# VH-VL binders against BTB/POZ domain-containing protein At4g08455, part 30

Target 1, 243 residues: BTB/POZ domain-containing protein At4g08455, of Arabidopsis thaliana (Mouse-ear cress) (q6dbn1)
Amino acid sequence: MRCISCREEYLPRNAGTCKECYVEAGETEEELKREIDDLKAKVAFLRLSSSLDHGTSSTSRSFTDVVLIASEDNAGSPPIPAHKSVLVSRSPVFKAMLENEMEESLSGTIKISDVSYDALRTFVYYLYTAEACLDEQMACDLLVMSEKYQVKHLKSYCERFLVTKLSPDNSLMTYAFAHQHNAKHVLDAALSQIVENMDKLTKREEYMELVEKDPRLIVEIYEAYLSKQVNTAAGGTSTSKTS
Key: E = the ipSAE of ESMFold2; O = the ipSAE of OpenDDE; V2 = 0.75 times the mean of E and O plus 0.25 times the DockQ between their complexes.

## First folded at step 19 (VH-VL; framework fv_socazolimab)

Design C2 (from A1 with light chain K55R R56P; at its last look DockQ between E and O 0.48; V2 from the best seeds 0.73)
Fold by ESMFold2, look of step 19:
Structure C2 (fold): chain C 243 residues (1-243), chain A 121 residues (1-121), chain B 109 residues (1-109)
Amino acid sequence: as target 1 above (243 residues)
Amino acid sequence: EVQLVESGAEVKKPGSSVKVSCKASGGTFSSYTISWVRQAPGQGLEWMGRIIPIFGTARYAQKFQGRVTITADESTSTAYMELSSLRSEDTAVYYCARSPIFYYKHGFDYWGQGTTVTVSS
Amino acid sequence: QSALTQPASVSGSLGQSVTISCTGTSSDVGGHNYVSWYQQHPGKAPNLMIYDVSRPSGVSNRFSGSKSGNTASLTISGLQAEDEADYYCSSYTDSSKWVFGGGTKLTVL
């Protein structure tokens, strides 16, 4: 019997599609829904961008219904207009905040502390376009924001960027940073750098400072080192039938 | 849009202490180190010490060991430098400066405006 | 004296190139230590011009850094009047401490 979709042979009595095509169709549906949401956000962004370029401030033309403000101490940054529908579709935290009768939903203002205007603007741009221009500073800022607002794809994007910037020199501080901010991909990469360079790094003052911060992190390093020793011994040994 | 804002100028008597603050904005406080660098009138730059906020640990130049204490408060993104047993030679401008953790050995990318501390009888 | 040695002053004419040296040891300039350079105008905070051999964003291509042995160099090409300032080198030493050079006053003739 042949699959209706891909024409490959499959077991009789399947529902006319093979298991691989059925599973692939489900994964394709999820991908298409994500693409539709991305396109809707990009359309909303284009309307917002067009309004700003023309100097139009009317909320009715752009249909923005919420404002985000970077609430840093001594900051007087301009508000960032946005659409609640985009925020809620991209962030479970904004969904909970804006779909309940919280003060932010009623006032139409979201104040976000401990961020720069530039980081907040880049974060909002990402919510609309799924794109962000990163450097190391921005990646750290957006990583922290993406964890706070549960924007999983942005967190992964920032992590991939930061992994490309890892070196033995920055691995100790990056390990502690990733540990504190739940950045698993950065954490794993930093840990690998540390265990591969322990003889160099354990002589640095920064290593003793990490011990002072949290000895449990040192335990994790040595557990990873021990695990690498076991894997190396197991991977380098093969059993021969003819001894 | 990174900014380091220091506390205002101070006039102190010999034998007292001074505590200067450095409020950081426009970034994630745990993603950089904070150093304190001073400059006496007509003189060069002199590194005093630094703190690594993600560790919460500080280290000092040998010259200032025992007289300087550097701390940080992550909740307010503020670093502090306290210099004790002041004498007239401590009259200087005190700068805070930062270095990102990914390039912490490369230099100081942003500096505070400087705090003038005057020690006079 | 300062841990890193710089000339007290250098001068150059408009449009020419000038080089400022920064000499230390194998534990602060030599080897794989990173040397950074700062420009300071009177009454202002230092400004980072070079870190390692790279330029930060916004710093003119006229500024370049190099290192050979225990000596780092800042080269300023196409001198302009605004380049007149004090210049400092700095390094993160093998002892995990920062050191600065004594500073060099650049005079544009």
Scores: ipSAE 0.788, ipTM 0.897, lowest interface PAE 0.7, mean pLDDT 85
Fold by OpenDDE, look of step 19:
Structure C2 (fold): chain C 243 residues (1-243), chain A 121 residues (1-121), chain B 109 residues (1-109)
Amino acid sequence: as target 1 above (243 residues)
Amino acid sequence: EVQLVESGAEVKKPGSSVKVSCKASGGTFSSYTISWVRQAPGQGLEWMGRIIPIFGTARYAQKFQGRVTITADESTSTAYMELSSLRSEDTAVYYCARSPIFYYKHGFDYWGQGTTVTVSS
Amino acid sequence: QSALTQPASVSGSLGQSVTISCTGTSSDVGGHNYVSWYQQHPGKAPNLMIYDVSRPSGVSNRFSGSKSGNTASLTISGLQAEDEADYYCSSYTDSSKWVFGGGTKLTVL
């Protein structure tokens, strides 16, 4: 029989498609599903609370009513204009800041500490567009900001990016970073990477430093490692009984 | 803009200690490692040691081991380098330099302006 | 740890190309790709030019890096007057430390 998809001859046991095409189709379907979910999440993030249906999704400077300023040490950086309505819609922290008769609400100025101008600009841009060009550093900076201001969508975005940049070489540092900033997805991914490379990583100076700093993290690593070993051992015994 | 601002110039006597500070701004301090690099007059760059703020641990070049102490205060985003038992040969510009933790092995992307330490009898 | 070996000085004419070598060992330059290059003008802090052997750090495309064995190389094409500076190579080591080269003074003729 010829595969309907690839037109190659396949064994008749396969219902119209070859095994390879079937697997590929499944992978494509899963990818599309992920894409759809991501789009839905983006749309949900960008939805302004019904009370603010004013169509000004445009980063236009028009009708801005608040400015964000990067840390006091950057006295030379220009303020970044924004709309209170957008900030309030995207961040519970900004909502709390601006709904309260705090100085920020009255002055129309929000000072953001420990952030570069570029990171702040990118952060504000993301609040309007749900888009950002990330490198590793920007992703880290935005992750920290997203945690601080409880922008969940951005945090997830940054975590996903950082996971793609994980390697055995940076896994220990990333693991510690993820713990410090409650980045669960990054933490899990980093932990997995560490567990897979325990033979190499335990010989590194950075590992010893981690031992010195926080032995609890080492315990967590070994717990994960042991769990993996036990599961692997259990899976190997089930296949031997059926022959 | 990311900046590393170091403390002012120091003049010290032989046998004394010097402590230089490096304040980081424009980023999350815990996302970086801080190294100290010195340069004697007319000489090359010499790596002294580094600290990983998230670990709170420092490592030193063998040459400086026992005389140098590197510390970090996350609350103030400031790293410190203390060098004891100063000698005339320790006269140099001392730089702090940053490396992001995700690529901390790749290089130093930002540097302080340098602190001149003069050891003179 | 012994400094990486660089030539003390190199010179080139305006518009020409020059190459600076940096020789280490299998424990540093030869062991991995964690080699970086720094430019330092008189009285200023060093600036990162190249990292990971060949990756530019926001600098001009005139700067390129390569490595063969235990020797890394920085090539500067189309020399300009502003390129006159000291250049340092650096490498991460297997002992989780950093080492610098002795530095190379580049003179533009």
Scores: ipSAE 0.838, ipTM 0.935, lowest interface PAE 0.6, mean pLDDT 90
ESMFold2 (binder alone), look of step 19: mean pLDDT 90; pTM 0.930

Design C3 (from A1 with heavy chain S99Q; at its last look DockQ between E and O 0.60; V2 from the best seeds 0.75)
Fold by ESMFold2, look of step 19:
Structure C3 (fold): chain C 243 residues (1-243), chain A 121 residues (1-121), chain B 109 residues (1-109)
Amino acid sequence: as target 1 above (243 residues)
Amino acid sequence: EVQLVESGAEVKKPGSSVKVSCKASGGTFSSYTISWVRQAPGQGLEWMGRIIPIFGTARYAQKFQGRVTITADESTSTAYMELSSLRSEDTAVYYCARQPIFYYKHGFDYWGQGTTVTVSS
Amino acid sequence: QSALTQPASVSGSLGQSVTISCTGTSSDVGGHNYVSWYQQHPGKAPNLMIYDVSKRSGVSNRFSGSKSGNTASLTISGLQAEDEADYYCSSYTDSSKWVFGGGTKLTVL
């Protein structure tokens, strides 16, 4: 019987496809399902919401109606023009800021300190496109911004990137970073790395520095370690050299 | 736009102290470490110590233990190095340098411009 | 703790290849330690060229790093006039401290 995909002979089992083509098709389908889910989330993120207030409605007669500034000094970096409707649609924080007649809604200027111009530009670009080119530094910067402005889609994007960059060498500092910035997926991945490498990591100077920083974080690490030991013990028996 | 900007040059007398600042921009301060490295005239690079801002902890090279203090202020993204009991052999250019936590142990990717400290009578 | 040993100077002609060595111990080079390389032109801050045998982005492919046993090496091929500079190796030691090599002056003849 010939495989309908690769035309090779095979034993009957998969309705005209060989085992290799059948497995490859299944793996491709899983990848496509993930791509479809990602596109659905991106479409949901890119939707614009209607505005019912005069501030948003009034700005529909101009091209851009707000600027973002990366520093406290308006002359320090180029202003980034934007649309209030986009900001409000993507961020509950910008929605509250711009709909409550705060200083920013009336002046048309949003000053964002503690961020570089490149990070702010990339953040605004993401609000329009759901895309960003990441490196480790930009992912950290955008993660912090996404938490501050409650942009969940971007937060997830940054977390997935940072998890791929995790290693035992960086796990202690990454754990503290993720804890401080409420990065749950990065936190869980870092904690797993720490638990898996506990014997080596507890001998490093950085471990003592983490103890000095906050012993409560150490308690959390040991609670996770003990939980793993309980699960491992449930699946096995104690070692005996005479049994 | 990643940049480390150090404070200006200093001329000091023996026995005094110097405090050099390093303002970081173009990144999340808690996502990297800051080291201090000095270079005496005609000499090589010498690591003095570092701070891990996310921990708030510092560690020092043995040679400088007891004379150097490294601190950081996350709210201003600024690290500081203070060297006390200055001697003429402390005349050097003092650099701050950073490394991202995700490339920990892989070296220093950005350096300040250097601060010249001259210790003379 | 262990010093990293570099030759004081190295020279090569335009277009030639040159290798700069950095020798330490199993606690700073030979173990699981990463060795990085810096180029420093006169009056400038050091510039990271190589991190753990990998070339830093934006650095010419003429620069490459390698490690064997307790010795790391920086190789510069196709020497150009602008390669004339001081070169330093560095490592994060098993004692959780950074060390630098003594530096190598590269002269392009």
Scores: ipSAE 0.752, ipTM 0.867, lowest interface PAE 0.8, mean pLDDT 84
Fold by OpenDDE, look of step 19:
Structure C3 (fold): chain C 243 residues (1-243), chain A 121 residues (1-121), chain B 109 residues (1-109)
Amino acid sequence: as target 1 above (243 residues)
Amino acid sequence: EVQLVESGAEVKKPGSSVKVSCKASGGTFSSYTISWVRQAPGQGLEWMGRIIPIFGTARYAQKFQGRVTITADESTSTAYMELSSLRSEDTAVYYCARQPIFYYKHGFDYWGQGTTVTVSS
Amino acid sequence: QSALTQPASVSGSLGQSVTISCTGTSSDVGGHNYVSWYQQHPGKAPNLMIYDVSKRSGVSNRFSGSKSGNTASLTISGLQAEDEADYYCSSYTDSSKWVFGGGTKLTVL
């Protein structure tokens, strides 16, 4: 029989599609599902809770009522205009800040500490568009900011990006960073990377530094490692009994 | 903009100690490593050591082992380099330099303006 | 740790190309791709030009990096007057340290 998809001849045991094409189709379906879920999440994020149906897609300076200013040390950076309604909709922290007759609400100025102008600009842009051009550093900065201001969608976005940038070489530092900033997805990914490369990483100076800094993290690493080893050993014994 | 701002120039006597500070702004301090690099007059760059703030641990070049101490304060985003038992040969510009933790092996992307330390009798 | 070996000076005419070499060992330049290049003008801090042997850090495409064996190279094409500076190579080491080259003074004629 010829596969309907690849047109290659395959053994008649499979109805219409070869095994390879079937697997590929399944993978594609899963990818599409992920994409759809991501789009749904984006739409949900961009949905303004307030009755202002106005397509806030435009970072237009029109009718802005608040400005964000990067750290006091950047006296030379221009303020970034924004809408309170957007900030409140995207961040529970901004909501709390602006709904309270706090100085920020009255002054229309929010000072953001420990952030670069570029990071702040990117952050604000994301609040309007759910889009950001990330490098590793920007992702780190925005991750920290997203944690601070409880912008979950952005945090997830940054974590996903950082996971793609994981390597054996940066895994230990990334692991520590993820712990410090409660980045669970990054943490899990980094841990996995470490466990897979234990033979190499335990010989590195950075590993010794981590031991010195926080032995608890080392315990976690070894627990994960041990768990993986046990599971692998258990899976190997089940296949030998069926022959 | 990311900036590393170092403390002012120092004049010291032989045998004394100097402590130079490097304040980082415009980023997450925990996402960087900080290195100290010195340059004697008319000479090349010399790596002294580095600290990983998230680890709180420092490593030093062998030449400076026992005389240099590098520390970091995350609360103020400031790194410090203390050099003891100063000699005339320690007269140099001292730079702090940053490396992102994701690229800590790639290079120093930002530098301080440098601190001139003069050791004279 | 011994400094990486660079020529003390190189010179080139405007519009020409020059290459600066940086020679290390198998424990540094030859052991991995963690080689970077820095430009330093008089009285200024160094600026990162190239990292990971050949990746440009926001600099003109006139600057390029390569490596063969234990020797890394910085090539500057189309020399301009502003290129006159000191250039330093650096490498990560097997001991998790950094080492710099001795520096090369580039003169533009």
Scores: ipSAE 0.838, ipTM 0.934, lowest interface PAE 0.6, mean pLDDT 90
ESMFold2 (binder alone), look of step 19: mean pLDDT 88; pTM 0.916

Design C4 (from A1 with heavy chain T33V; at its last look DockQ between E and O 0.67; V2 from the best seeds 0.77)
Fold by OpenDDE, look of step 19:
Parts: C-alpha cells; structure tokens; sequence
Structure C4 (fold): chain C 243 residues (1-243), chain A 121 residues (1-121), chain B 109 residues (1-109)
C-alpha cells in the first residue's frame, strides 16, 4: 500500500498512512496543541479587565498615570511610564500597592529595587505585550521579578526559556537557582538533567560545593536518581515475560 | 546597567590584612559567580578565586590558598575579598568580576572599577 | 597554575589585521571551548571581547576568535587607533578555576 501522506510503499498493516507519517502527524498535532495553549494563555494574560478596552498595543505615553523607577542608588535611570490599570490587571502585587492608597498610588511613582533599567523596561513591556527578548540573564532577572510581583505568565515564560538553556554543565547551578526562586519547572528540568548525568556531575567541584552548602538538595537528587533506577528496573522485567 | 562597585584604595603595612568589597547592582546577585582578579603594576591579570553566592562556597587559586578569603552577602549583594599576611608583592589593583551562573565558565562579562592596594613598609 | 602563553607585544598598521595567539594545555584551552578574550586600556578594567572561543560580546565584527588544538587566536581586522590596548586570553580549567594569559600589548602604527 502507498502512504497517503508520503506516497511511499508500506506494509498493509497500517490504515492509509505509514508508521513514520503517523508518528510525525502525531508530533505535529502535539506541537500545534501546545501552540494553541500558549496563545490562549497569552490572550488571557493580555485581557484587560473589562473597563479599559483601550488597545493593549499602544505603548503610547498617552494617559500614563504612573512611572516605575529602577532604584539603583547611583543611576539616574529614566522613569518608565505606565498605566495603573495595566499594572493592576497583570500583577496582584501592583494591585495591592495601588489600591491601598499607598505612597506609590498617591505619588504615581513606583520604585523597584534590585533591578536594572533594562530589566525593568523589559518587564513593563511584557506587561503590555506578553513578549520579551530573553537571554539567560534577562530571563533570570525577569523570573525573580515575576515571582516578586506574582506575574505568573511571565514566570512561566522565563522558566520555559531557561529550560531550553539547560546543560549538564550548568544544571547544578540552575538547580540551586531554581530552588532559591521557587521556579518549579526549571527545578524539575534541572533535576532531570542532573539525574541523567550523575556519573559526570558527581565528580565536579560544583557538586562538592553543593554537598557542602546544602546536603538536603543532594538528598533530593539521589531520591530522584533512585526513583528513576527503580522504574527502569521494573520496566525491563515486564518485557521478558511475553516471549 | 549592571555595575560592580568596589571599595576605595587601601594602603597597608606588610603582615597586615586588607578586605575589599564589591557591590553588585542591577541584577540578581544569586545568579552570578563573583571572581577576584588582581593586576600588579605593569603586570598581567591574575585570577585569585571565586565565590558562588548561591552556594556560599569559595575556591581559590593555589597561590593564594591559605591567605585569601572570599565571602558574599546576598542581602546586600556584596562580595568580599580578604587577603592576609600582605607583602610588597601584593601591591596591585584588585578587580571583582562577574560570571552569570548559566555560563559561568565562559568568562567575566562585567568588572569592577578596581581597588588599588598598596603594601608599603 | 601557569599562565597561558601570549606574545608580549604585537603591532600593526591602521587598517591592517593582526592576530594574537594564546597557547595553553589540554586541561585548559585544548580541553574545551571556554576561552575568552579581554581588552584593557590603560587605567581601565578589562572588557570582555570574545567568549566561547569565537562569540563576540557586543563588540565590532572586526574582532574574531578561533582555536586550533591548544592554541586560541584573536584576530583584529581593520585596525583602528582605539584598538591599541592590552589583550588577555582566559580559559576555564579542569580544576574548576580560571587562568589568564600573560597579556599582549597591541600597538597601532
């Protein structure tokens, strides 16, 4: 029979499509599903609470009513204009800050500590567009900011990015970072990477440093490692009985 | 902008100790490795050691082992380098330098302005 | 750890190309791609120019890096007056440390 998709001859056991095309189609479907889910999440994030239908797209300085300042001691960084309505809609923390007649609400100025101007600018831009150009450092900075201001969508975005940057070489550091900043997705991914490379990583100086600093994390690593080993051993015994 | 700001110049006597600070601003301190690099007058760069703030652990070049202590305070985003038993040969500019943890092996992307330490009798 | 080996000085004319070598061992330059280059002007802190042997850190495309065996190279094309500086190579080591080269003074003629 000829595959309807690739037109190659395949064994008649498959209904119309070859096994390879079927698998590929399945993978494509899963990718599309992920994309759709991501788009839905983005749309949901960008939905302004019903009252201000004003087009999310205009980073226009028009009608801004708050400015954010990176409070770095020495840097006369320019203030970043924003709309309270946008901040409140995207962050429960900003909502709490701006609704409680705090100094920030009255002054129209929010001081953000321990952040660079670039990171703050990118953060604010994301609140309007759900888009950001990330490198590893920016992702880390925005992850921390997203945690602090409870911007879940941004946190997830940063975590996803950081996961793509995981390697055996940075996995231990990333694992510790993820723990410190409650980045669960990154943590799980880093842990997986560590477990897969235990033979190499346990010989590294950084591993010994981690042992010295926080043996609890080492226990977690070994628990995960053991779990994987047990599961692998259990799966191997089931295939031998059917021959 | 990311900045590393070091403490001011020091003049010390032989046998004494010096402690230099490096305050990091504009980023997440826990996402960096901080190294100390010195440069004697007219000489090259010499790596002294590093600290991983998230681990709180330091490692040193063999040459400085036993005389140098590197520490970090995450609450203030500040790293410290203490060098003891100072000698005239320790006269140098001391730099702190940053390496992001995700690619810390790649080098140092930001540097402090340097702290001049003069050891003179 | 012994410093990486660089020539003490190199010179080139305006608009020309120069190459600075950095020779290490299999435990540093030859063992991985964690080689970086720094530019230092008099009285200033070093600036990262190249990392991972050949990746530019926000610098002009006139700067390029390569590696063969235990030797890394920095090439500066189209020499400009502002390129006159000291250049240092660095490498991560198998002992989880960093090592620098001895530095190269570049003079632009």
Amino acid sequence: as target 1 above (243 residues)
Amino acid sequence: EVQLVESGAEVKKPGSSVKVSCKASGGTFSSYVISWVRQAPGQGLEWMGRIIPIFGTARYAQKFQGRVTITADESTSTAYMELSSLRSEDTAVYYCARSPIFYYKHGFDYWGQGTTVTVSS
Amino acid sequence: QSALTQPASVSGSLGQSVTISCTGTSSDVGGHNYVSWYQQHPGKAPNLMIYDVSKRSGVSNRFSGSKSGNTASLTISGLQAEDEADYYCSSYTDSSKWVFGGGTKLTVL
Scores: ipSAE 0.850, ipTM 0.939, lowest interface PAE 0.6, mean pLDDT 90
Fold by ESMFold2, look of step 19:
Structure C4 (fold): chain C 243 residues (1-243), chain A 121 residues (1-121), chain B 109 residues (1-109)
Amino acid sequence: as target 1 above (243 residues)
Amino acid sequence: EVQLVESGAEVKKPGSSVKVSCKASGGTFSSYVISWVRQAPGQGLEWMGRIIPIFGTARYAQKFQGRVTITADESTSTAYMELSSLRSEDTAVYYCARSPIFYYKHGFDYWGQGTTVTVSS
Amino acid sequence: QSALTQPASVSGSLGQSVTISCTGTSSDVGGHNYVSWYQQHPGKAPNLMIYDVSKRSGVSNRFSGSKSGNTASLTISGLQAEDEADYYCSSYTDSSKWVFGGGTKLTVL
């Protein structure tokens, strides 16, 4: 009997699809379900809050009502016009800043001096669209900004990107970076890379530098390493350790 | 759009020390590896050492071990290189240069403008 | 910790190709080491052209890198007057330190 999908022979009592095509269809279905969940999370992120949308009434109208500036010098970079309603809907930090009549709320200007214009523009674009073009540097910059402004959707996006760029070569530095910036998914992925490559990495000068920096991180690495050895022993049924 | 801005030119006497600063902007300093590279007049590039700011640790070329100290201050996004016991042979342009932590073995993609240090009696 | 060896100078005519070699050891070029190439015009900071065997984005496809054994090579095809500069190779060694080659002056005839 031939599979109707791939035309290969299979056992005659199975229905019209072969084992290989059935498994592949299951994997494709899981990929589509993941994409649907991601889209649902994006839609939820883009919803507007009912607060501050109309918090202060006035007789004047404008399409944008706040400006973000990537410098302390107001003439140093192009201002980025934005809507307070979008900022407060995406960020609890902007919500607190703009609703509590701080200097930024009254002046209509938010200065962010520790980022580039391109990073700030990309950050604001993400608040409007849930999209950003990332490279490794932009992902690091936006990860730090997303933690500062508590934009969890962007933080997850940056973390997923950075995980794809992990390698044994960069795992030690990335582990320390993720630890410092509370990037849990990058941290877990870097830790896995370190544990999988422990024999090679402990010979690197960068490993000794990490030991010098923070022995607590070394304890975490070794605890994960020991836990993985227990898990592989528990998964293996015939591992001998007799001398 | 990473920028590295170094401190201004210096004239020093033999036996003294020089400290050059390198202020990084336009990115996340904790994601950098900062190296110092010098170039004497009419000569080639010479790597002096580097610092990994996320670790706070530095390593140096053998030639400079014991004379060079490289530090970083994350709060100001600034790296420093101090070279002691200066000799006339230390007259050079001193560059700071960056490698990103994800590709730090792939070279220096951003460079400072260079700081001229002149050692003369 | 071995120095990388480059020829002191190379030359080529407009439109020709030139290759600059960078020779080291198994601890700095020949192993799993990445070799990068920099172009430096007079009075300017070096500019990264090639990382490993890949061309940096925005660099002309006339520039290419390769590596075989303990030797890396930078090839510049279709020489133009603007290619006249100093060229340096560099690698991150097994001792977790950078080294540079001595530099090669390219003269376009």
Scores: ipSAE 0.768, ipTM 0.881, lowest interface PAE 0.8, mean pLDDT 84
ESMFold2 (binder alone), look of step 19: mean pLDDT 89; pTM 0.923

